# Designs tried in a protein design chat: VHH binders against Putative methyltransferase YMR310C. Part 10

Target 1, 317 residues: Putative methyltransferase YMR310C, of Saccharomyces cerevisiae (q04867)
Amino acid sequence: MSSTRKFKKVEKPLSQTRHYSLCIPTTLVSDCRNLSQITHKVYQVAKFASLFNVSEVVILEDNSQVDATKKKISTAKLILALLQYFVTPPYLRNTVFNEKFRPYLTAASKLPRLSTLPFTRYQKQDHGRYREGLTIKMQKPTLARKKIGKVFKQTKYINIGKSKALALQSQLVPINARVTIDTITRKIVSPQEAYGDFTGLDSQYGYYTRIASSFTDLFMKGPLKEGYTQSVYVPLTTRDTSIPELSSLPTAETNPHILLVFSTWDTLARAFKLDQDQFVDCQGPQEFFDAQLPCPVSNSDVADAIPMTLTTLSTVF
Below, E stands for the ipSAE of ESMFold2; O stands for the ipSAE of OpenDDE; V2 stands for 0.75 times the mean of E and O plus 0.25 times the DockQ between their complexes.

## First folded at step 2 (VHH; framework vhh_sonelokimab_d1)

Design a8k (from a8 with R27F S109K; at its last look DockQ between E and O 0.58; V2 from the best seeds 0.00; counts 0 for: pae E 10.7 > 2)
Fold by OpenDDE, look of step 2:
Structure a8k (fold): chain B 317 residues (1-317), chain A 124 residues (1-124)
Amino acid sequence: as target 1 above (317 residues)
Amino acid sequence: DVQLVESGGGLVQPGGSLRLSCAASGFTFSNYAVGWFRQAPGKEREFIGAISWSGKSTYYAVSEKGRFTISRDNSKNTLYLQMNSLRPEDTAVYYCAAQRFTYGSLKPKGYDYWGQGTLVTVSS
C-alpha cells in the first residue's frame, strides 16, 4: 500500500514586486469577547499578510480607547505580540517572548503554522542550512574578574534553536535581532539569499511589526529608510473624505512601498488632531493620503478588508 | 542629470530673515517629497523640514518649529525655505534634498538626491 505522501502544496506569496505595509487599528479586536477570539482574528491578519508578502503590519493605537482598566497588557501590545508570534519559528518562541507573554500566547500556540513563510517553506529542502535566529548577549566568561563589563551592544552569538549558540564568523551584530543565518558559512544572509524571496527589506522573516502611537508615527516611521511611496486609505465605514479614488497611483519607478491604512475616518481625524502641532498647512488627515479604496463592506471587519484590498491592488498594478 | 541647486545663502544679522531656494532639474520634481537639511561645522547633518509632493503637507523638526517655513512650486521645480528670527546657531550649510516617497525619513539616508548646499552665516 504505497503511502502517497500528499505533497502539501507549498503556498507561495502572491506578490513579490510590491511592498505593502498594513496599518490596522486596535478596534480590530473590539468585538472580541475573549483572548481566543482575539487570537483568531489576529491570526487571520497574519495569514493574509504572509500570503500577500506584506512587509509590515502597523498597529494604530487609538488613545481614546485606552481602557482605563488596569489591563496587564495594552490591546496594541497584545496584537503586536500575537502578530510577532505567528512569524516566529517555534524553536525561537521561548527566547523571543518573555514569560510575561506566555499566558497571552496559549491560544496562538494551537493554531497552524503559516505555510507561506519562507523559513517554513524551505526548511525541509535545504537540510537546515539556513535558519532563523535571534542574536543573544555574549555569555560572560565565568572566570574573568568583576571588570565593569562594558555592556556590549553587539554580539556574534545567535540562538538558532540548538543547545549551543552559533558564533558568527568575523561579524558583530546588534543584540536581540532577528536574522537569517547560513549555518555552514556562519554568516548572516538575506532572506533572498536563503530562501529566494526578495522583499527589499534587510531582514524579512514574514513581516515587521510596530505600534504607531500617533499620527506622525504612522507616516514617518516606516520600515524603509526612504519611507512610503504611496499611502492609501481603506475605509471601514462609508464616509466622504475628499480623497481621490484609487484609479491611477503614480507608480514609483521601482519597487513601490504602499501604506494601506485600514481605519474609520473618525479614528484618523482624532489621531491627526492630537498631532496637529507637528504639521503645518495641513487641513486634515486627507492630506496624507494619495488615494482611497472603496469600503469593501458596510462595517467591514479589518480581517476581511485586508485580503479584498490586497487582491484589488494586485489587479491595478 | 539630476540636479538640485540651492541659492539665497549669505551673511545675515541675528534676528534677520533669509529665504533659500532650491532649483530642481533632471527628474520629475512633482513626484518627490523634498526637504531641507543643514550641517554646521563639526556637526552632523540635521533635518529641518520637508514638504509632500503636492505641497499640502509640511513637517518640521521640533527644534525649528515656528521659525522656518517650507514651501514649493511644482510649476517652477523649486523648493523654498523661509527662515525668520535667525540666530548664530543657525549658521550652517543648508542642503535641499529629494526623496521618491510621499512621506519619508527624517534622516538624510532617506533622501535620494542632494544639492551642493548654500552657506548661511548668522553674525553680528
Scores: ipSAE 0.011, ipTM 0.307, lowest interface PAE 9.4, mean pLDDT 81
Fold by ESMFold2, look of step 2:
Structure a8k (fold): chain B 317 residues (1-317), chain A 124 residues (1-124)
Amino acid sequence: as target 1 above (317 residues)
Amino acid sequence: DVQLVESGGGLVQPGGSLRLSCAASGFTFSNYAVGWFRQAPGKEREFIGAISWSGKSTYYAVSEKGRFTISRDNSKNTLYLQMNSLRPEDTAVYYCAAQRFTYGSLKPKGYDYWGQGTLVTVSS
């Protein structure tokens, strides 16, 4: 007698009814005095973004503050690397992040894995059937010479963190791409097929990350083809603005994608000033927001505001 | 039926100016962000700029360097593109497009409605 196979994930991320993007400013680490403190602050962002199944984290540059840490990498690039590190499976980290990142990732390597990411938590539950992998170069010795050799842009070989690369059944795929693999059938599968309800962008779970260097980069130059359905300002300080209070969010029908901007007004004003020549007769950043939330506590920290805001939006609206 | 109709294209000398308009009908124009795109022969369609549904926010491709100005008049259901300091490389078919958002998309794939285009030729 044959039984029906059922692969399930016991500890799934929060189910999505709406997509959220978080915008966080580089000034979230302005009070940090060393790389360890920066790492812990970014870890809290990554933890709650993953818990609430956030689709995107956008880093808004604000270089107005003096950086007391000694580092060669910009604050925005450091935050980006840390956010990406926390959603990269441990067995791929040495391949994705080369040795030059080691000084910046020391504290991150000692922090707990994010418990909501299916590729770090679900291996026992699905008996290791689905794994995240990185496509790697296929090298044929008969095609190589010391000075010149043809380089294949495609491969059938996937680094899945084992001693031997997995070979795909009948597919060739671009090199250096993150993929989800069914190790039994040796085929690339969608994250939805492998892990269920947690449909990120591309072929991976976890939030997409990017840096926005200006107001235009934040609102207009992202990867989303339709832009954001709604933009909501989440202030970090008490301030009288002309932005109306949030009264409703779309709950269905348009598969909405809401941008939540966690920032002080001064940070937004500086970012707007950098490319205001792109905005004819625009009175200021307020015109880009459909609504705002109250500041939950005066001078709120972004790391504190994120879980409180996401809980409210998920349960009240 | 929904229509967007561009007009004002034609032949112009380098350094000259031209004003394009786009008349909208068959939908509630004031609920839509609207944009201008252009396409030279054999090239991909290229973003020029967009304006929000209220007319309060405008966005331009950086490559235009302030030569172009987008405006809208919701009472006349019309979008405008003022082009100054025209160059031979500005020769293209110019399209207007509309989409429902608070702010417009920089990408052509997200727009719901497109005009037929108007040809602008800048002779050197």
Scores: ipSAE 0.005, ipTM 0.264, lowest interface PAE 10.7, mean pLDDT 76
ESMFold2 (binder alone), look of step 2: mean pLDDT 80; pTM 0.826

Design a8r (from a8 with K107R; at its last look DockQ between E and O 0.80; V2 from the best seeds 0.00; counts 0 for: pae E 12.6 > 2)
Fold by ESMFold2, look of step 2:
Structure a8r (fold): chain B 317 residues (1-317), chain A 124 residues (1-124)
Amino acid sequence: as target 1 above (317 residues)
Amino acid sequence: DVQLVESGGGLVQPGGSLRLSCAASGRTFSNYAVGWFRQAPGKEREFIGAISWSGKSTYYAVSEKGRFTISRDNSKNTLYLQMNSLRPEDTAVYYCAAQRFTYGSLRPSGYDYWGQGTLVTVSS
């Protein structure tokens, strides 16, 4: 029988058996002295989240550290911007992040690109068919539905980082939106269609990021319709919490989505205290976790704990 | 894929109590977080409370603290909402909802399956 290979469009690989979300506290950077140190620590998070194809990174605010000035960017928003920067293609970074954010991104621009990202132009088998873009407005629209006194909101033109904007074949879309483009058909496609099943949330470009302002926000106010099938506490210090030690993970048939919470207990307790009036008969944060992992050292840094934990879960469980 | 049926609604006087049930056909509640919502005519659905898939954690809207209790019986595939000290402003259609999340969502869009609703009228 012939062993001939034919050209085919990129086929989707098999889905992972398990999806992970990482929760990291803003105290991640509490020992950092400057923007460069903050940026490097967030870069480590982005690097390993991307390496392990993590679906979501959730930033838990420590509300005990309230800024006095209303003009200072919050630590949570800084971490969010950095995480988003590292999953934005270089050719779009200046257009996605406005001038207000540029001072906060100076150290990030000096760090290496994350070559492991699934949406990179270097996936040879798609021959550059799929590309990230940003929808842009045009000064003299010919397809616009515009009334006097109303802001122009739709376009067929996409900035794909080339000298000329790409015109969509038959679609109008809102301006200032990030999109994935099939450059052959000139249509917007999902990241899953373009890059296969190892995209973050399967419908989103890289890992999704959000800020959780409270304990309720962490567990209940996410973008995921299905939510988390299991929650696992990953302690950063040794402490008796009465949470059972992890012995197994859900089977592949359930397509599980596991929340990994990297934190000290004190940080979780503070976040829970702000919401405790909403919970009947809940004694503390321990009741929100199905399991915990052992703490391998007396005092771990979140950025170190992430790759150690993800390696353990991918190889042992 | 799963059908939820609420029951136990009806007319009750202010200060009274009522126990709603939510029965599932198809998949068991042991794999689902379940929430209760209510909707007065012309308003959006309002979160009442939720219970985790294990039954160990419950969450309530702050306005309902102490009056409502959610419980579940996985052997009967049934969720319960016990409502005490009912007021006329509690008049609404009450909905049971389910999703594959360890804990419930505050948003209606976070739930995959909804019941038909059961009317509770609090009137003197």
Scores: ipSAE 0.000, ipTM 0.273, lowest interface PAE 12.6, mean pLDDT 74
Fold by OpenDDE, look of step 2:
Structure a8r (fold): chain B 317 residues (1-317), chain A 124 residues (1-124)
Amino acid sequence: as target 1 above (317 residues)
Amino acid sequence: DVQLVESGGGLVQPGGSLRLSCAASGRTFSNYAVGWFRQAPGKEREFIGAISWSGKSTYYAVSEKGRFTISRDNSKNTLYLQMNSLRPEDTAVYYCAAQRFTYGSLRPSGYDYWGQGTLVTVSS
């Protein structure tokens, strides 16, 4: 009885010549009734983000909806934690996520690993040569005298999911940084070098996550030094915004980084208004967008809108 | 590479106005967000404001709101800083900067190209 080893078709991420950042609102989970539903919805976002090699997921916090007083964790933080969880190697999860987050990650732990992630695909092929790690502070052995030692902001030690931390040979890196490591050379390498996969960010194989607590944060705190090349509004509701329809995308030669903002117009308008004092000669949030895409579906769920939008951008532009 | 050259600096009296210009080299000026910074003697370089590639969006430091206006002319590859109601504390070297980010950055580290600066002295 020939055990046909069902070769699980390893889904490869789509090769993209463009970098994408996704801005998603906290309203993503507004229709969810429990943590499990939230987890599943965020998982869908993570899945497609990984599939399309998204560089960054930005969570736009809607302060109007945040009842800060009653919840132990904000919706934005929860979404962020979940997104991070799905792109964190299992052997690092206990190190990356504090105990306080563990109750929120229970449902997430039961979901399938994202097969598009390099660490899921290559671990078996390279015999563990390349490994994801978290940089850690060197704990001074307890016995040495209280000299108020210079809190070193840098370290050579990396947690790679082993009992012993790996020491870098010739590099110092910031503490609490996610890095890809060549365990043989003991050097930090790019995800591209390690796995051959194009990643939106040079520093990590997955997507970077951040919370935008303001309209300003959304547009001014990008992950790349080069910043966003274009910003595109992806409406979740049909409304006239006076934003021109997307007609073209930057060519690959410019290494474009496109910010896709999935939102209702009202959400953006409110965020803009709150930060209006930061802007001069701006009439509204429309001025921050280079173009808009059509609403993919009436009252579109962000989780559905993401793959539709990314597919359109990949096939049409 | 984008080269930036500031001009228009000089001596002005308190309450006076001055317009600075920044000329960019190359054909790709319109692809960059551009901004103004200043650095007083012994102080850190501080953000004044930035303007998006299209010129539609402008950001200012809170401290400079209302007195300074940033504009750009992409056809001339030029960035402008209109300064009104100048004060002695505005005395500094003024720098223009450019980056690929569409809307600019508040931090100097976010900018890739810098001019040499132009000195503005506000003194009676």
Scores: ipSAE 0.008, ipTM 0.265, lowest interface PAE 8.9, mean pLDDT 82
ESMFold2 (binder alone), look of step 2: mean pLDDT 77; pTM 0.800

## First folded at step 4 (VHH)

Design e10 (framework vhh_sonelokimab_d1)
Fold by ESMFold2-Fast, scan of step 4:
Structure e10 (fold): chain B 317 residues (1-317), chain A 121 residues (1-121)
Amino acid sequence: as target 1 above (317 residues)
Amino acid sequence: DVQLVESGGGLVQPGGSLRLSCAASGFTFSNYAVGWFRQAPGKEREFIGAISWSGKSTYYAVSEKGRFTISRDNSKNTLYLQMNSLRPEDTAVYYCAAKRYKWGLSEYDYWGQGTLVTVSS
């Protein structure tokens, strides 16, 4: 999906005091019976990630669940598509998501837009100067020219949801990329320049999304050059709050980027075991965490745990 | 550029103590397991101990456990080796090293240039 493409180098953490990445397991939708229920849970994650200005949502793939022989899309890819849908402006949705995703986005299309996204919040403040766009391929050079099998890889035209595409004043950029555009100067600008410190990453104005297919990928394959400053285990069951190797959350560093991992310990232990050959003397997943937080409530749903945890962190630390 | 720079070596009397420091730069220190090694003249490099990326787990070579303590401060990108009850046999160049995959005793990815510790009267 074009909405996940990144052609710009990842930025360092912004000037805000704390930046958060949320790791959610694919099991967050295990109790869902249909697409509507899955969509609602992912919408809650997206809503709270947007509300608390979360920089990233990472989907940790759980391979322990029973296979679905006739599934056309994996649970991780479905969650990814839904998260991306909720941070895509309505005028770009039909262009960003191809028709094969339409059956999976029907319930999402009926839900309210995330009002806390910078695009929605600042549109009135800047008089519509900054707008989200998608770079589109150049039109054929002349009406008489037909090219078969030829595609221009660069473009100056951006779909900004208006009847006519915006032409960049002097730039050629890759096609099928999400960009923030200054509609007056006709130049691509960073989301930080357009909207301020409400994005942690250069690729888009909302949270960044990715799939971690393994325990190792969660910690080693992130969009930030410097990685996470701290990783924190957030237990979804009271049984896990007594992990003796993990301390309480320490005092935050200057400009910290904290990874909050919402899971059960059993799920993390299984994921770690699959990668254990990479960590020959590592005793377990506890060595990858700086701290743990108290379980918000016994047997918490991931979607419910997120706002409880972020509310606590916003007032205590 | 990735760098590990050891400091704190010098001449110390038998029974004395020294604290070595290793300053890391050019990589995300908190994502690496780090350890201490030493090499005496005419001998192979030997492992002293290692500390996990989070600082929660430590592993020491059997002969050094109890006299040497490894710690780290991720906020300062610094690794430490506290050496107590030093003996003439501890005379060596001390090296710090970092390993990418969070933990392990196999090949280390980055090495410092070393700092000399001399234990003599």
Scores: ipSAE 0.015, ipTM 0.334, lowest interface PAE 6.4, mean pLDDT 76

Design e11 (framework vhh_sonelokimab_d1)
Fold by ESMFold2-Fast, scan of step 4:
Structure e11 (fold): chain B 317 residues (1-317), chain A 121 residues (1-121)
Amino acid sequence: as target 1 above (317 residues)
Amino acid sequence: DVQLVESGGGLVQPGGSLRLSCAASGFTFSNYAVGWFRQAPGKEREFIGAISWSGKSTYYAVSEKGRFTISRDNSKNTLYLQMNSLRPEDTAVYYCAARFKYGTLDSYDYWGQGTLVTVSS
């Protein structure tokens, strides 16, 4: 009725927060000679992404660069595994990372745990009510036969690091997803509701991670169906002068979800060129960006550029 | 929730003209390339045309170029298809579809429910 609509609840706090996604290039580790150096650089990215409540870290593949590891694992997949490792609770690490990844995580296991994560901070005070979990495949399928294909990719069971998996009260959710769970009500809850802090998107604590294997994937495969409200180019080199078609600063948006692309223009132009035959009206990478920022530090590590950029944006808005 | 709602379909005489509209809601329309598809009875779905998210570029199936014109109004969150010189073979359910602006021509994320166009005397 009309009266019930008048008293409709406001949108969840999550929908009203400012969200940042960071796009980092695989070339961030191109000058590294060993796994330890790669791990340290990725650790710095994870540390600052967590510190600044970044919602997502996207790894843009640049296959034109020499891979720092053997052909068994791509540089992008290594960076992805390391980023995921740093936001994974210790009790889920063996479930999240299969045996094939263990050799690549040896240096990471020796680094300090990220102190900004609530499951690290609140572990002693948790009393078991709120836990980070991984949704796992249903052990006994609901259907005797595969009549509805989408159903067998869903589950009500969550690994919360205890001997018995927790069953959700009534909901089916996708398998292999990180979630925050209320163990008493047996419902997925927001990290803000559980811990009083918020990092990440939806039901996951910490940043979300993904690989963009193409220019198109960077913009299409974001965590929200509506995509990014703005995309901003952040140059990693002073060789990149002002791009004539781009605004110097992003405009104000309601409920912003801002993609910050840390790269060089040459890398973006090369990636765009590979996808150019798939676009109808695009003349170059500039059509995909709303704004650009000045180079925060000439020839800097991506990890150094991240906190400088996020600090600058916080003072402008 | 995301919705694409087609309108303007109906019965039209051969040789006539018809303008279809597609009203978008629940997403930022100006970030999506949008297009028209149709499906005639007993046939596969056919691509008609698409227009870029900015409105600067259009792409048409070669068989429809010259009779059909696609346009959009981002201020009204609406997509249009102007159909001229209609023939009985144009009888079909017409669908609008939206593809995120950075997607490929064959990757459509959202679809309308369709509107029936019948060309008959």
Scores: ipSAE 0.012, ipTM 0.278, lowest interface PAE 8.2, mean pLDDT 76

Design e12 (framework vhh_sonelokimab_d1)
Fold by ESMFold2-Fast, scan of step 4:
Structure e12 (fold): chain B 317 residues (1-317), chain A 121 residues (1-121)
Amino acid sequence: as target 1 above (317 residues)
Amino acid sequence: DVQLVESGGGLVQPGGSLRLSCAASGFTFSNYAVGWFRQAPGKEREFIGAISWSGKSTYYAVSEKGRFTISRDNSKNTLYLQMNSLRPEDTAVYYCAAGRLKYSLPEYDYWGQGTLVTVSS
């Protein structure tokens, strides 16, 4: 009987079946007076996003505060660089960040490494098989272009923080991408395959980061082909809305991706109003949310709201 | 692979009603905004209506408001179009489409092959 039929292998269930994306406003650093204070707040966001295996951190740009100097880095871009820094292994930091970002990363370099990241932890059973890398551009000198060479947009070489770059066995991949590699087979692998059941995206270890410059960009420019399964408003201030309180999270879906939007209603209403012409027959930002959570603490800081919210979602739902 | 299959078309007399269905497979239907379009002989494809991924928001072309009702059943991966008070001018091939942008409807990535509706005595 067993020779005439095939059985599927029993799949081990993942310990974490829900994926979370955090949307944070640039106003999270509005009360900061210097780079050190900004860095510490973003570090707390990165720490808790990493601790709870968050898949994505989206920075919603609030353009109501105009930077007085055109020569300063934007608040959104600074937060993005800091978030990326905290999930970048030390051996890749000088390669991932160009010279213009280094002055903004000085305070970050003095903070403790995130202990939840596998490439920052020492493990006795770690044989060095899997490693984080950055795909690096190839430069080939020619008689016509001796010093500059010709730069290719695809590469087989990965910087893994060793003296020589690792060459992929038989594939070309886009340059300047973060990848997890199997150093024995010389193939790109998922972070989940390499490090266990971490919830990062297939091509990236740790959370993905991006800037949403408008309300529409929050939903249109995500890394997920199918978009978010549910959108949940997490109020930083108490206000009556038409959004129902969160009662349950999906368990029947095989790949739920939940967007948690940390904001004040006024910030969301302003962002929506600027883009209102993009939405036919939509009455307001409430139509983009399936549920809301109770305000963790009235006038909550984003960094404090995140762990309170993620703890509630992991223990109550 | 992604597939949208329309059904429920046919011949109907003026003043009659039809319900069209669109069965989706190969993607997570509940993550997509979906809509109905039609194309009459010798005319361009015309938007009829769309429904958001959650079913909370519906959008209709001005001329169709009140006669046509769009709905979805995410548990069955199915989109519906209820057409009432049909006129000869409603004769067309009806297409369903799914949009990549979950919360807005400017772009449709997936299209069905269409189902013919003929309104004639």
Scores: ipSAE 0.006, ipTM 0.285, lowest interface PAE 9.5, mean pLDDT 76

Design e3 (from g0 with R100S T102R K107Q; framework vhh_sonelokimab_d1)
Fold by ESMFold2-Fast, scan of step 4:
Structure e3 (fold): chain B 317 residues (1-317), chain A 124 residues (1-124)
Amino acid sequence: as target 1 above (317 residues)
Amino acid sequence: DVQLVESGGGLVQPGGSLRLSCAASGFTFSNYAVGWFRQAPGKEREFIGAISWSGKSTYYAVSEKGRFTISRDNSKNTLYLQMNSLRPEDTAVYYCAAQSFRYGSLQPSGYDYWGQGTLVTVSS
């Protein structure tokens, strides 16, 4: 008789496509004087992130200049809400965004829908089989205990924008999560399985969004358990030349995930200094970057720098 | 699925040298601080040392500094422990461990991922 080795359970890589995450600073909107201008700048970021199949947009809070003005919502939270709005299907917008955010979304509601998202254009190929949804609370909520003291709120119902919620065939999942659903099998599926050659994250179609309130959070609080495979500094000023220029990216045997950090070196240095106790083995922000790109344009606006950078990278790779 | 697999343990005579290896898979090895621990029979687990994600910095427990050297090869996803001038009191199961934080400090705490260990016996 033969002894068969127990094969180790491995996660299948979805594709060998390059995945990009964009880090943008809250100073992106510092030159804006009203909500409409802020909304338009964030819309440009969302448009190009969607066009280039960016996996994630992370907002780095610049806390060096404390906001002395009383505001109902922080700049980072406003940018986050706007980015999320632009990748949320119209039929989920009122469920995803509570009443307190609606005044901040009035200008966004007037802008064109992003044409590259599957739920914003007619797709004849899939005949409506796959749909974006939001997991919703059951009328009688169930708490499930998992192993050592871990308790979750669970549901089988998904809001897919129809008059009745879709009930999952055999899955019980956490509430308030964005999911892609196969309407025929009534199972949650990966966006890659639903839409093919998708470069986003496993949980939903479109870019993931988050706020990094510190230098540490940028690299460690991401949606990827394993972190980014490469980090690249994209200077917004022509004076930033402290790390080597990116000339090529190595061929990866698994999916590479590259973080592009749009910032000034001064902003990154201040953020690093605040967290230095967590990085006792590092002398400065340069140790967190594998490469840098040349400044895309003189006096770079973040919204303009993004498409220039992503277009350049698409011609190189 | 994060996995760490130690190898290179065995029987060695007092005064001898031994090199342990730890093969990492299921995570981006080059982004994490990793280290070595050991546990002798009837004793608590002891920190030996750690190496930063880049390999530029190392931290050793004072008692092992000079005899043990930690290194890593990020291209091979492998961590090494070079042990020199081994003594009978170095007899222990040696464990490879990784921090859950990408760029974490080299402190003895913060290790969430552990290998199964490899036995080192120092005896004549």
Scores: ipSAE 0.014, ipTM 0.358, lowest interface PAE 6.8, mean pLDDT 75

